# Ledger of designs, part 3: VHH binders against Acetyl-coenzyme A thioesterase (ACOT12)

Target 1, 210 residues: Acetyl-coenzyme A thioesterase (ACOT12), of Homo sapiens (Human) (q8wyk0r340to549)
Amino acid sequence: CIHWDISKQASLSDSNVEALKKLAAKRGWEVTSTVEKIKIYTLEEHDVLSVWVEKHVGSPAHLAYRLLSDFTKRPLWDPHFVSCEVIDWVSEDDQLYHITCPILNDDKPKDLVVLVSRRKPLKDGNTYTVAVKSVILPSVPPSPQYIRSEIICAGFLIHAIDSNSCIVSYFNHMSASILPYFAGNLGGWSKSIEETAASCIQFLENPPDD

## First folded at step 4 (VHH; framework vhh_6qgx_2)

Design b06 (from q14 with W53Y)
Fold by ESMFold2-Fast, scan of step 4:
Structure b06 (fold): chain B 210 residues (1-210), chain A 124 residues (1-124)
Amino acid sequence: as target 1 above (210 residues)
Amino acid sequence: QVQLVESGGGLVQAGGSLRLSCAASGRTFSSYAMAWFRRAPGKEREFVAAISYSGGSTFYTDSVKGRFTISRDHAKNTVSLQMNSLRPEDTAVYYCAAQTYKVTYRSEEQYDYWGQGTRVTVSA
């Protein structure tokens, strides 16, 4: 996890985006599930599991980007998030959030402090980027009420297909500790991811009017 | 929960400098992100500059980068806009605004509190 340094804000934000792009460009992804046109891929590297979830969405890419980059709206569709609050702005396209998660297995709930970086397509390209990583902020230290958790690298790549549709790809670079719960295409883990993805797609195709 | 009062406006010749100040009253001042917007005669409000709660991040519209500097003083509950190398195009009423951290800092609609404005006139 990276210690947040105000003097290096721009380089840390750019690093966040480049880390997600590098993850997405890796080779060796294997299809683990395809249900209702939601594709789930996995990549195992040196005891680290990465997940890629992809779906064609009946929504303009720019709208999906706007909705998915606003983490204050994440709890509306993602059951793994209880609250997402902006701590501070780094730039127009980079924000620090404090996130809280629901209680699981009667343990303390988890919380996270993350940097969210969003980028529009380059040079008339068609891909929007929303990158997420945990950071260490001395002003928001771990509290007794929560277990401070870490996102190593995660986010969305949103590829425009036409004026009314896009492909949304979610990536997450996870610890291998999730592997004991992964049983190929039939594991409860992949079902949970698929259900979260389905909720996300429904949200994007039926967005709130705010 | 915040009241904003601007000061420091006036008449200045092109190439001159002015320092605008915004005094905030209210018990939660230090939890707000602060910004300056301006409205030129016959035009809509436009974003000028913003500063985060911590003061660690500052943002500017392209036309003022390198000329204007936004800063805040938590002890005095003030946010300031130092305007250097002023141009006739900078003539406008300048408004101080505060928000409780919405996702974007440029959107006028995201700001919860506004000052009354202070007029800046830059003569050619």
Scores: ipSAE 0.012, ipTM 0.471, lowest interface PAE 7.9, mean pLDDT 82

Design b09 (from q14 with F59Y)
Fold by ESMFold2-Fast, scan of step 4:
Structure b09 (fold): chain B 210 residues (1-210), chain A 124 residues (1-124)
Amino acid sequence: as target 1 above (210 residues)
Amino acid sequence: QVQLVESGGGLVQAGGSLRLSCAASGRTFSSYAMAWFRRAPGKEREFVAAISWSGGSTYYTDSVKGRFTISRDHAKNTVSLQMNSLRPEDTAVYYCAAQTYKVTYRSEEQYDYWGQGTRVTVSA
């Protein structure tokens, strides 16, 4: 987990984006599930599990990016998030969030402090990026009410297909602290991911009115 | 570590404005998030507004959104609450509070340092 350093803000944010792109480019992904055209892949490296979820969505890429890059809206569609509060803005495209997760099996709930870095496509590109990683903020230490957890690398790559559709790919390189949630219930975690993905698609194709 | 002193309270008629100020002392003020809470007669203390340690994020309770504005001045170590379109229901003692962010800006128990309060009375 990276200690947050204001003097290295730009390089840390760019590293966040590049880490997600590097994760997405890895080989060795294995198909775990394909239900309702939602594809779930996994990559196991020692005691770390990486997950890749992909679906063609009937929503413009720019709209999906706008909705998915605003983590304050994450709890509206993702049952694994109880709250997402912006701690601070780092730049126009980078925010520090505090995330809380629900209590599972009477365990202490988890929380996360993350850097979210958002990038629009380059001039002739068609891929939007939303990268997430845990950071250590001395001003936001672990709370006794929560187990501070870590995301090594996660995020969305949103690829425009046409004016009305896109491919949304979610990646997560999970740390050991989160892995027990999957290892303890192999049949349940796949269904949980599928249900969360279905909820996300429903949210993107039927967004809230402003 | 941090001491807080409020000022700016008083009596004002409905529809009027007041600006509350909180002067903070302490070597680590720039690492603290700041908030205003209020306690109306016969009620418990409630959250009003908060501002992050950098000033880049602000939070408001629904009843004051669009009417109140929280701001901070790092050079002067002050936090201000500009209150516009005041209503009789805004009558309360207003407290300045400071925390290093832990879980949320909106909960009283998260705050480590508190001022003594300044009284605001809004007449009908």
Scores: ipSAE 0.014, ipTM 0.496, lowest interface PAE 7.3, mean pLDDT 84

Design b11 (from q14 with F59R K65E)
Fold by ESMFold2-Fast, scan of step 4:
Structure b11 (fold): chain B 210 residues (1-210), chain A 124 residues (1-124)
Amino acid sequence: as target 1 above (210 residues)
Amino acid sequence: QVQLVESGGGLVQAGGSLRLSCAASGRTFSSYAMAWFRRAPGKEREFVAAISWSGGSTRYTDSVEGRFTISRDHAKNTVSLQMNSLRPEDTAVYYCAAQTYKVTYRSEEQYDYWGQGTRVTVSA
């Protein structure tokens, strides 16, 4: 996990985005399931599992980007997040968040401190990026009420298809401590991923009004 | 609930300095990101500067970078804009704005509270 350093904020934010793009460009992804046109791929590298979830969404890419990059709205559609509060905005497109997760199996709930970096498409491109990684921020130290957890690399790539539709791809490079294999089988874990993806799609196609 | 009141505007000569102040009501001040926007006669409102709720992060529009400094004082519930090396092009009504933290600091639509404005005139 990277220690947050104000003097390196620009390079750390750009590194976040590049790490997600590198993950998405890896070869060796294997199809794990396809349900309701939601495709789930996995990539195992030693003891680390990466997940890629992809779905066609009936929403303009720029709107999906706006909604998915605002993590304060994450709990509205993702049952794995209880709260997402902005700690500080590093720039117009880079924010630090404190995230809390629900209590599972009568264990302590997890919390996270993450950097979220969002980018619009490059010239002649059609892909929006929302990259997430854990950072160590001295002003938000670990608390005895939570298990401080780590996101190594995760995020969304949103590909514009036409003015009213896009493809949303979610990636997550998971550490051994949170591997789906701890669930006893990939089928049980993939069902949870499928349900969360379905909720996300419903949210994007029926967004809240201001 | 936040109410914002600007002060410090006035007439200055090019190359001069002014300090604008914005007083915010209540204990909720510490949880808001604060910004300054301006509107020149006959022009649209534009972003000038912003400061995070903690005061640890500041942002400026290119034309004022290095000349203007935004700061906040939690004890006084104020945000200030120190304007140095003023130019005639800086002539505008300056508005203080507050937002519960959102994804972007430059979008007017993200700001929940606005002051009435204070006029700054820079003579050639």
Scores: ipSAE 0.005, ipTM 0.275, lowest interface PAE 12.1, mean pLDDT 81

Design c01 (from q14 with R27F)
Fold by ESMFold2-Fast, scan of step 4:
Structure c01 (fold): chain B 210 residues (1-210), chain A 124 residues (1-124)
Amino acid sequence: as target 1 above (210 residues)
Amino acid sequence: QVQLVESGGGLVQAGGSLRLSCAASGFTFSSYAMAWFRRAPGKEREFVAAISWSGGSTFYTDSVKGRFTISRDHAKNTVSLQMNSLRPEDTAVYYCAAQTYKVTYRSEEQYDYWGQGTRVTVSA
């Protein structure tokens, strides 16, 4: 987890985006599930599990990007998020969020402090990027009410297909602490990923009236 | 009802200073990010400065960095813009704006509420 330093904010934001792109470019992904055209891939490296979820959605890429990069809307479709509040702006495209998660049979719910970095396609490209990683902020220290958790590398790559459709890919590089739970309840874990993906697609294809 | 009221504008000579204030009412001030935009005669509105809802981050357009300072006072429900070393090109109507979304600070479309503006004229 990187300590947030305003003098390095541009470098930290760019490294966030590059880390997601490197994760997506890794070789060795294995298909774990294909349900209702939602494809789930996994990659295991040294007791770390990475997940890649992909689906074609009937929504313009720019709209999907706008909706998925606004983490204050994440609780509307993702049951793993209770609240997402902006701590501060880093730049026009980079924001710091405080996230709280539901109690999952533990004494304390989890919370996270993350940097979210969003990028539009390069001049000749058609891929939008939303990268997220945990950071350490002195102004938002761990508290007794929550177990401070870490996202190593996660995010969305959104590839424009035409004016009304795109391919949304979600990546998450999980910590070793998640592997024992996954192995002990594989069916429930896979179903949870599938249900969250289905909810996301429904949200993107039927966005709320703002 | 939501209201943003600007004050502090006026005529000043190049090199001088002015302090603009914006008084907010009708909403939970501490939940909103605040910004200043300006519109010069015959031109579009442009971003000048913003302060996050937490008050911990400030942002400026390049032409005012080092000269302007934005600040907020939660107890008084005000946001202020201290303008130093004023130049003739700073002549404009200055608008106070507020947003709840907090995901971008530069686009005027993201701001929920706007004041009516206060005029600043800088003489050569």
Scores: ipSAE 0.014, ipTM 0.341, lowest interface PAE 7.9, mean pLDDT 82

Design c03 (from q14 with S31T)
Fold by ESMFold2-Fast, scan of step 4:
Structure c03 (fold): chain B 210 residues (1-210), chain A 124 residues (1-124)
Amino acid sequence: as target 1 above (210 residues)
Amino acid sequence: QVQLVESGGGLVQAGGSLRLSCAASGRTFSTYAMAWFRRAPGKEREFVAAISWSGGSTFYTDSVKGRFTISRDHAKNTVSLQMNSLRPEDTAVYYCAAQTYKVTYRSEEQYDYWGQGTRVTVSA
């Protein structure tokens, strides 16, 4: 949604984080599903759907943060991701990724160019933030082999509960480019989200050895 | 601020093709999502097609899928709609629109800037 400008990288990264915080603070979320203690909320705004998925996880918040902020590990638990490659490190806590998605129903595969911004809790806080949004990057232009998808605002908020557990919340304000796939098939969409969430939780509670 | 000017409308026979163009003036064109809407005589405006700010994503209403193709040229600040296999029911005034906020591409309320419209008539 934003043209990448290296002279404004700090401002753009901070805006990414603030956009996620604003999304999470919105009112009017409706409970859509509660399966196996995974809560799914939706917020419908004039044919646009935002989703909020929440689950208590038996993993330290700082570990969940490390694992979820490393998008190169995303394909290990998220079947909607084929590849996640680092394009550039903007800072210690901000990275640009190129993501590819699987081919569905003889459509072209989708790809994304995103800015991922990660933040540790502020003093007196207990929440880690991983914010994601699409950016225009001239070095990775749209390609005829892929449908370039857009993330307006998405990410994770991870609330520390104790030294061994946390609450992981995922938010996504969906782009109209993917709305017909998700909103037009809400039953199948909810099932897909539940399965992806379950996979994520299993991954966080049984992390790979490094 | 953005000004949008449509061109390319006209008369065409059923089964024919027509290409609409929308020229945008303004410094922030590359950050806008662009769309085409149409209004048939006696009806409300309806969504036809949209293209994302990057040009990588396109969206179509069901009745035009496979027949219409939206594209954009960032160097020329233009968005185009290639209309193939035209039908009498495609007769309408076609409007180019731009938005800075991407809540949805389908709702006309989301668009900040609108062109004056160009008329397309498809004869049987």
Scores: ipSAE 0.000, ipTM 0.120, lowest interface PAE 16.5, mean pLDDT 79

Design c04 (from q14 with S31Y)
Fold by ESMFold2-Fast, scan of step 4:
Structure c04 (fold): chain B 210 residues (1-210), chain A 124 residues (1-124)
Amino acid sequence: as target 1 above (210 residues)
Amino acid sequence: QVQLVESGGGLVQAGGSLRLSCAASGRTFSYYAMAWFRRAPGKEREFVAAISWSGGSTFYTDSVKGRFTISRDHAKNTVSLQMNSLRPEDTAVYYCAAQTYKVTYRSEEQYDYWGQGTRVTVSA
């Protein structure tokens, strides 16, 4: 949308990226699981849980970045997404999405309105960034069919290793309120994260054509 | 949409082998994750094995790991389950199922399309 306030939206997008970088730089991460060389770390701050998932992936960093920053492709590999549709193109690197999630325990399904901000490496750098946060848009209000949910801070950091491989790190700063959606226990939570990470790696190493 | 038809079931003695096949029709077969579920007499349906849309990832329930192998043939639009070292406990009706991967490979509620099933009987 050409007529939007570019200065306000640029500030929000830059803040989104900086929030993710600050999350990734926090101290006190504890290793929770290592399966198939997928490392899972957690950071508990009172009633808030943060997750960090890391894996070496056999695909070029620029390709992983392109695939992971296109949220319309997210439902192809992430079981927590049913649909993901673009609301607005804020800029070439910033988009607003409407996301719907699966029905769990016969509750209403959840939906989200998020800002996705993507950044290529700075000159002589090798890290790509995809940052996600919930936003409030009066034009997309909560509806009776869905429970409007919130992502506080999440995203990907993709570090190029060579021309054919990269390290993909996923971060999510989430409230304890989403823990029930991982089978109501920490074992189910860890397993859900492991399965989602495995699916993501398979998608990045074997992307669909078209 | 996709239609699934199973074949290859039958009677076999313990220690024997069977190969189940699932023929899928529909132009979107290549974008579906495929799985096998089974239901033994007097039991509820359980997950057996799954394969991703690309064929690059496979998943198995613990009781069949090392004995069963799931594979897919994109040219023939077929998914197969090779069952080796069969046990009487493997006696069940086996179902082929397809999904676009929603929540997990292991939950039957996630699968959109199902075959009619093929019966496997393993004698002691």
Scores: ipSAE 0.000, ipTM 0.112, lowest interface PAE 18.4, mean pLDDT 79

Design c05 (from q14 with S30Y)
Fold by ESMFold2-Fast, scan of step 4:
Structure c05 (fold): chain B 210 residues (1-210), chain A 124 residues (1-124)
Amino acid sequence: as target 1 above (210 residues)
Amino acid sequence: QVQLVESGGGLVQAGGSLRLSCAASGRTFYSYAMAWFRRAPGKEREFVAAISWSGGSTFYTDSVKGRFTISRDHAKNTVSLQMNSLRPEDTAVYYCAAQTYKVTYRSEEQYDYWGQGTRVTVSA
């Protein structure tokens, strides 16, 4: 019989978190828009686009972290997600998800298999982390009905400001395959991000009772 | 969609062992994550152990780590809790629970289906 490598799983989860923190620390971010205090930054490196969205939210950081780390709730506020189902639990703070996306412009719908790793602040820190990356999972292979997509590095950094407010930052290091699509439609792309961010903020400031 | 029936409870001496079994009915039992909770006399219900749908991931509360083992048998639609080195403090009614892959495996509120419970009494 084959056993899981618990040590390897922990290493993969920690590398997920490290990758998000490294992305956030990069220099060269350019302001693309600022609407209703929602700031959108972009970083273009060769043929890869990264986005950073930031907003001050009237919600405790620990609550925003709890809500944003639960990807089963993602479709409630993010129109780019149709379904988000837990495949398996890797640890208390690391889960595998299967995500499906809506059909866009008569294209085949996309799906994703991702590892979500969540971390509370370090002893003297005030930042919660929710890191996401695509993984290859043999038990959930690509399906003919979907275009299997890839998230190289994405997630949330949630900075506590006071007991009732935080700054939520979303990062996404986009796949090269998606860059040509958005390069020709930057106005629609920015508006879509803005609308998704506004929906997220409303969800965080008016959370469901459960 | 799922009905759970526990068995295997009883009286055992401290240091002894018991195996609890939970039989599930339903076509899609294999698609549920399963857990055991317990309620001791005069206390609230607490998490004991959980197992993912694949049976690949198992989780335990600190007080039972190394003593209890949760497992599942897809062919029989059962989940089992092997309890070794039992202590009087393990005396409780044990409940089997099922959920449709919620992110939180330890939260009682995330479980959609519950068994009626089976009593375990550990005497000194």
Scores: ipSAE 0.000, ipTM 0.295, lowest interface PAE 12.2, mean pLDDT 80

Design c06 (from q14 with R27F S31R)
Fold by ESMFold2-Fast, scan of step 4:
Structure c06 (fold): chain B 210 residues (1-210), chain A 124 residues (1-124)
Amino acid sequence: as target 1 above (210 residues)
Amino acid sequence: QVQLVESGGGLVQAGGSLRLSCAASGFTFSRYAMAWFRRAPGKEREFVAAISWSGGSTFYTDSVKGRFTISRDHAKNTVSLQMNSLRPEDTAVYYCAAQTYKVTYRSEEQYDYWGQGTRVTVSA
């Protein structure tokens, strides 16, 4: 987990994006599930599991990017998130969020402090990036009410296909402490991932009015 | 010694404007989020507006959104609240408060330091 330093904000944000791109470029992904054209891949590396979820979505890439990069909207479609509040905008494209998760098995609920870095496609490119990682903010210390958890590397890559459709890929290089919240009360995390992905797709194809 | 000193309160006619200011000293201003709370006579203190430690994020209670603007000046260690289109319901003592973000900007128990308040009276 990186200690947040405002004097190095640009470097830390760019490193966040590059870490996600490196995760996505890894070899050895194995197909775990394919249901209704939602593909789930896993990559097992020693004590860490990475997940890649991919689906073709009937929504313009720029709109999917706008909706998925706004984590205040995450609880509308992701049952594993109770709240997402912006702590601070550190630039036009980089935000610090405080996230809370549901209580599981009478344990304390989990919380996270994350850096979200979003990038539009480069010249001649067609891929939007939303990268997420935990950071240590001295101003937002662990609270007795919550178990402070860590996202090592996660995010979305959104590839424009045409003016009305895109491919959304979600990646997460998971810590063990986060896995129970992804599975929720449904049991079997592949089913929970499939249902969360389906909810995300429905949200992107039927976005909130305005 | 930590101090938050409010100024700019007074009497104003409905539809008028006031600018409140809060001068902060005794702590590293750039590390603290700043907020305004208010308390009308006989009522509990309520959230009005907050600004993040960098100034990059602002938050408002629904009843003041579009009418009030919170801002901060790092060089002067001040936070300001520009209040436009004032209503009789805005009559209250306004308090400046400071916190390092913990859980939310909207709850008074999250704030570490408080000013003594400045009175705003809006006549019909």
Scores: ipSAE 0.013, ipTM 0.451, lowest interface PAE 8.1, mean pLDDT 84

Design c07 (from q14 with S31P T104L)
Fold by ESMFold2-Fast, scan of step 4:
Structure c07 (fold): chain B 210 residues (1-210), chain A 124 residues (1-124)
Amino acid sequence: as target 1 above (210 residues)
Amino acid sequence: QVQLVESGGGLVQAGGSLRLSCAASGRTFSPYAMAWFRRAPGKEREFVAAISWSGGSTFYTDSVKGRFTISRDHAKNTVSLQMNSLRPEDTAVYYCAAQTYKVLYRSEEQYDYWGQGTRVTVSA
């Protein structure tokens, strides 16, 4: 975890975005499953499993970006999130969130304090970025009610295809919070990811009124 | 609620071998990274060995490299430590530990679940 320091907020936000871009650029991704054009790739490096989920979505890229970058809406489509509340706005494009997760496998519920950094495409580019990483924020210390969890690097890359469609890619250095809790059940793990991705796609293609 | 139960400790002469086992049980369990730590009388706990959630990576402290082997059996929900060429300085209580974070294997503060320990005594 990075200790949050307001004097370095710009560099921390930029490093968040660059970390996601570097994760996405890594070689060695292996296709784990393809169901209904939802592609799941994995990358095992040393002691970390990284996941990449990709799908073509019938939604304008700018709308998908708006919806996916607003983490207060995350619980509407992601069953792994119970609440997402803004702690503070660092800038228009960088926010600190407190996230709570449901109780899984009779463990305590998990919580997270994250920095979310969002970026629109550069000139002549077509890719929107939403990067997420855990930070240590003294004003929101660990609580005995929750297991404070860590996101090392996660987020969305949204590639515009045409005015009505985009490719949404989700990346994550895997935390135990998104895995089904049985070591021999990789099929259940993939199923959980597929179901979450399908829910996300339905949300993006059928967005709520504001 | 994940419980870790160690077994396989005992008395052995220097140069001998022991196999420690750790069984993970509970209503359900995560694909954890698993580790063995030990505590000698009058000392703090120290890292011994770890294995990643997939079993694809193993880590050892220098003093046991080449002598100890960590392995896991996903079907049985067990992790094992095969200890060969035991030395009197290996005498300790050995603890099984599990973590949900998959980054730092050597730091005991990364581990969320701990067993009660099993005693290993190596005579001169």
Scores: ipSAE 0.000, ipTM 0.118, lowest interface PAE 15.8, mean pLDDT 79

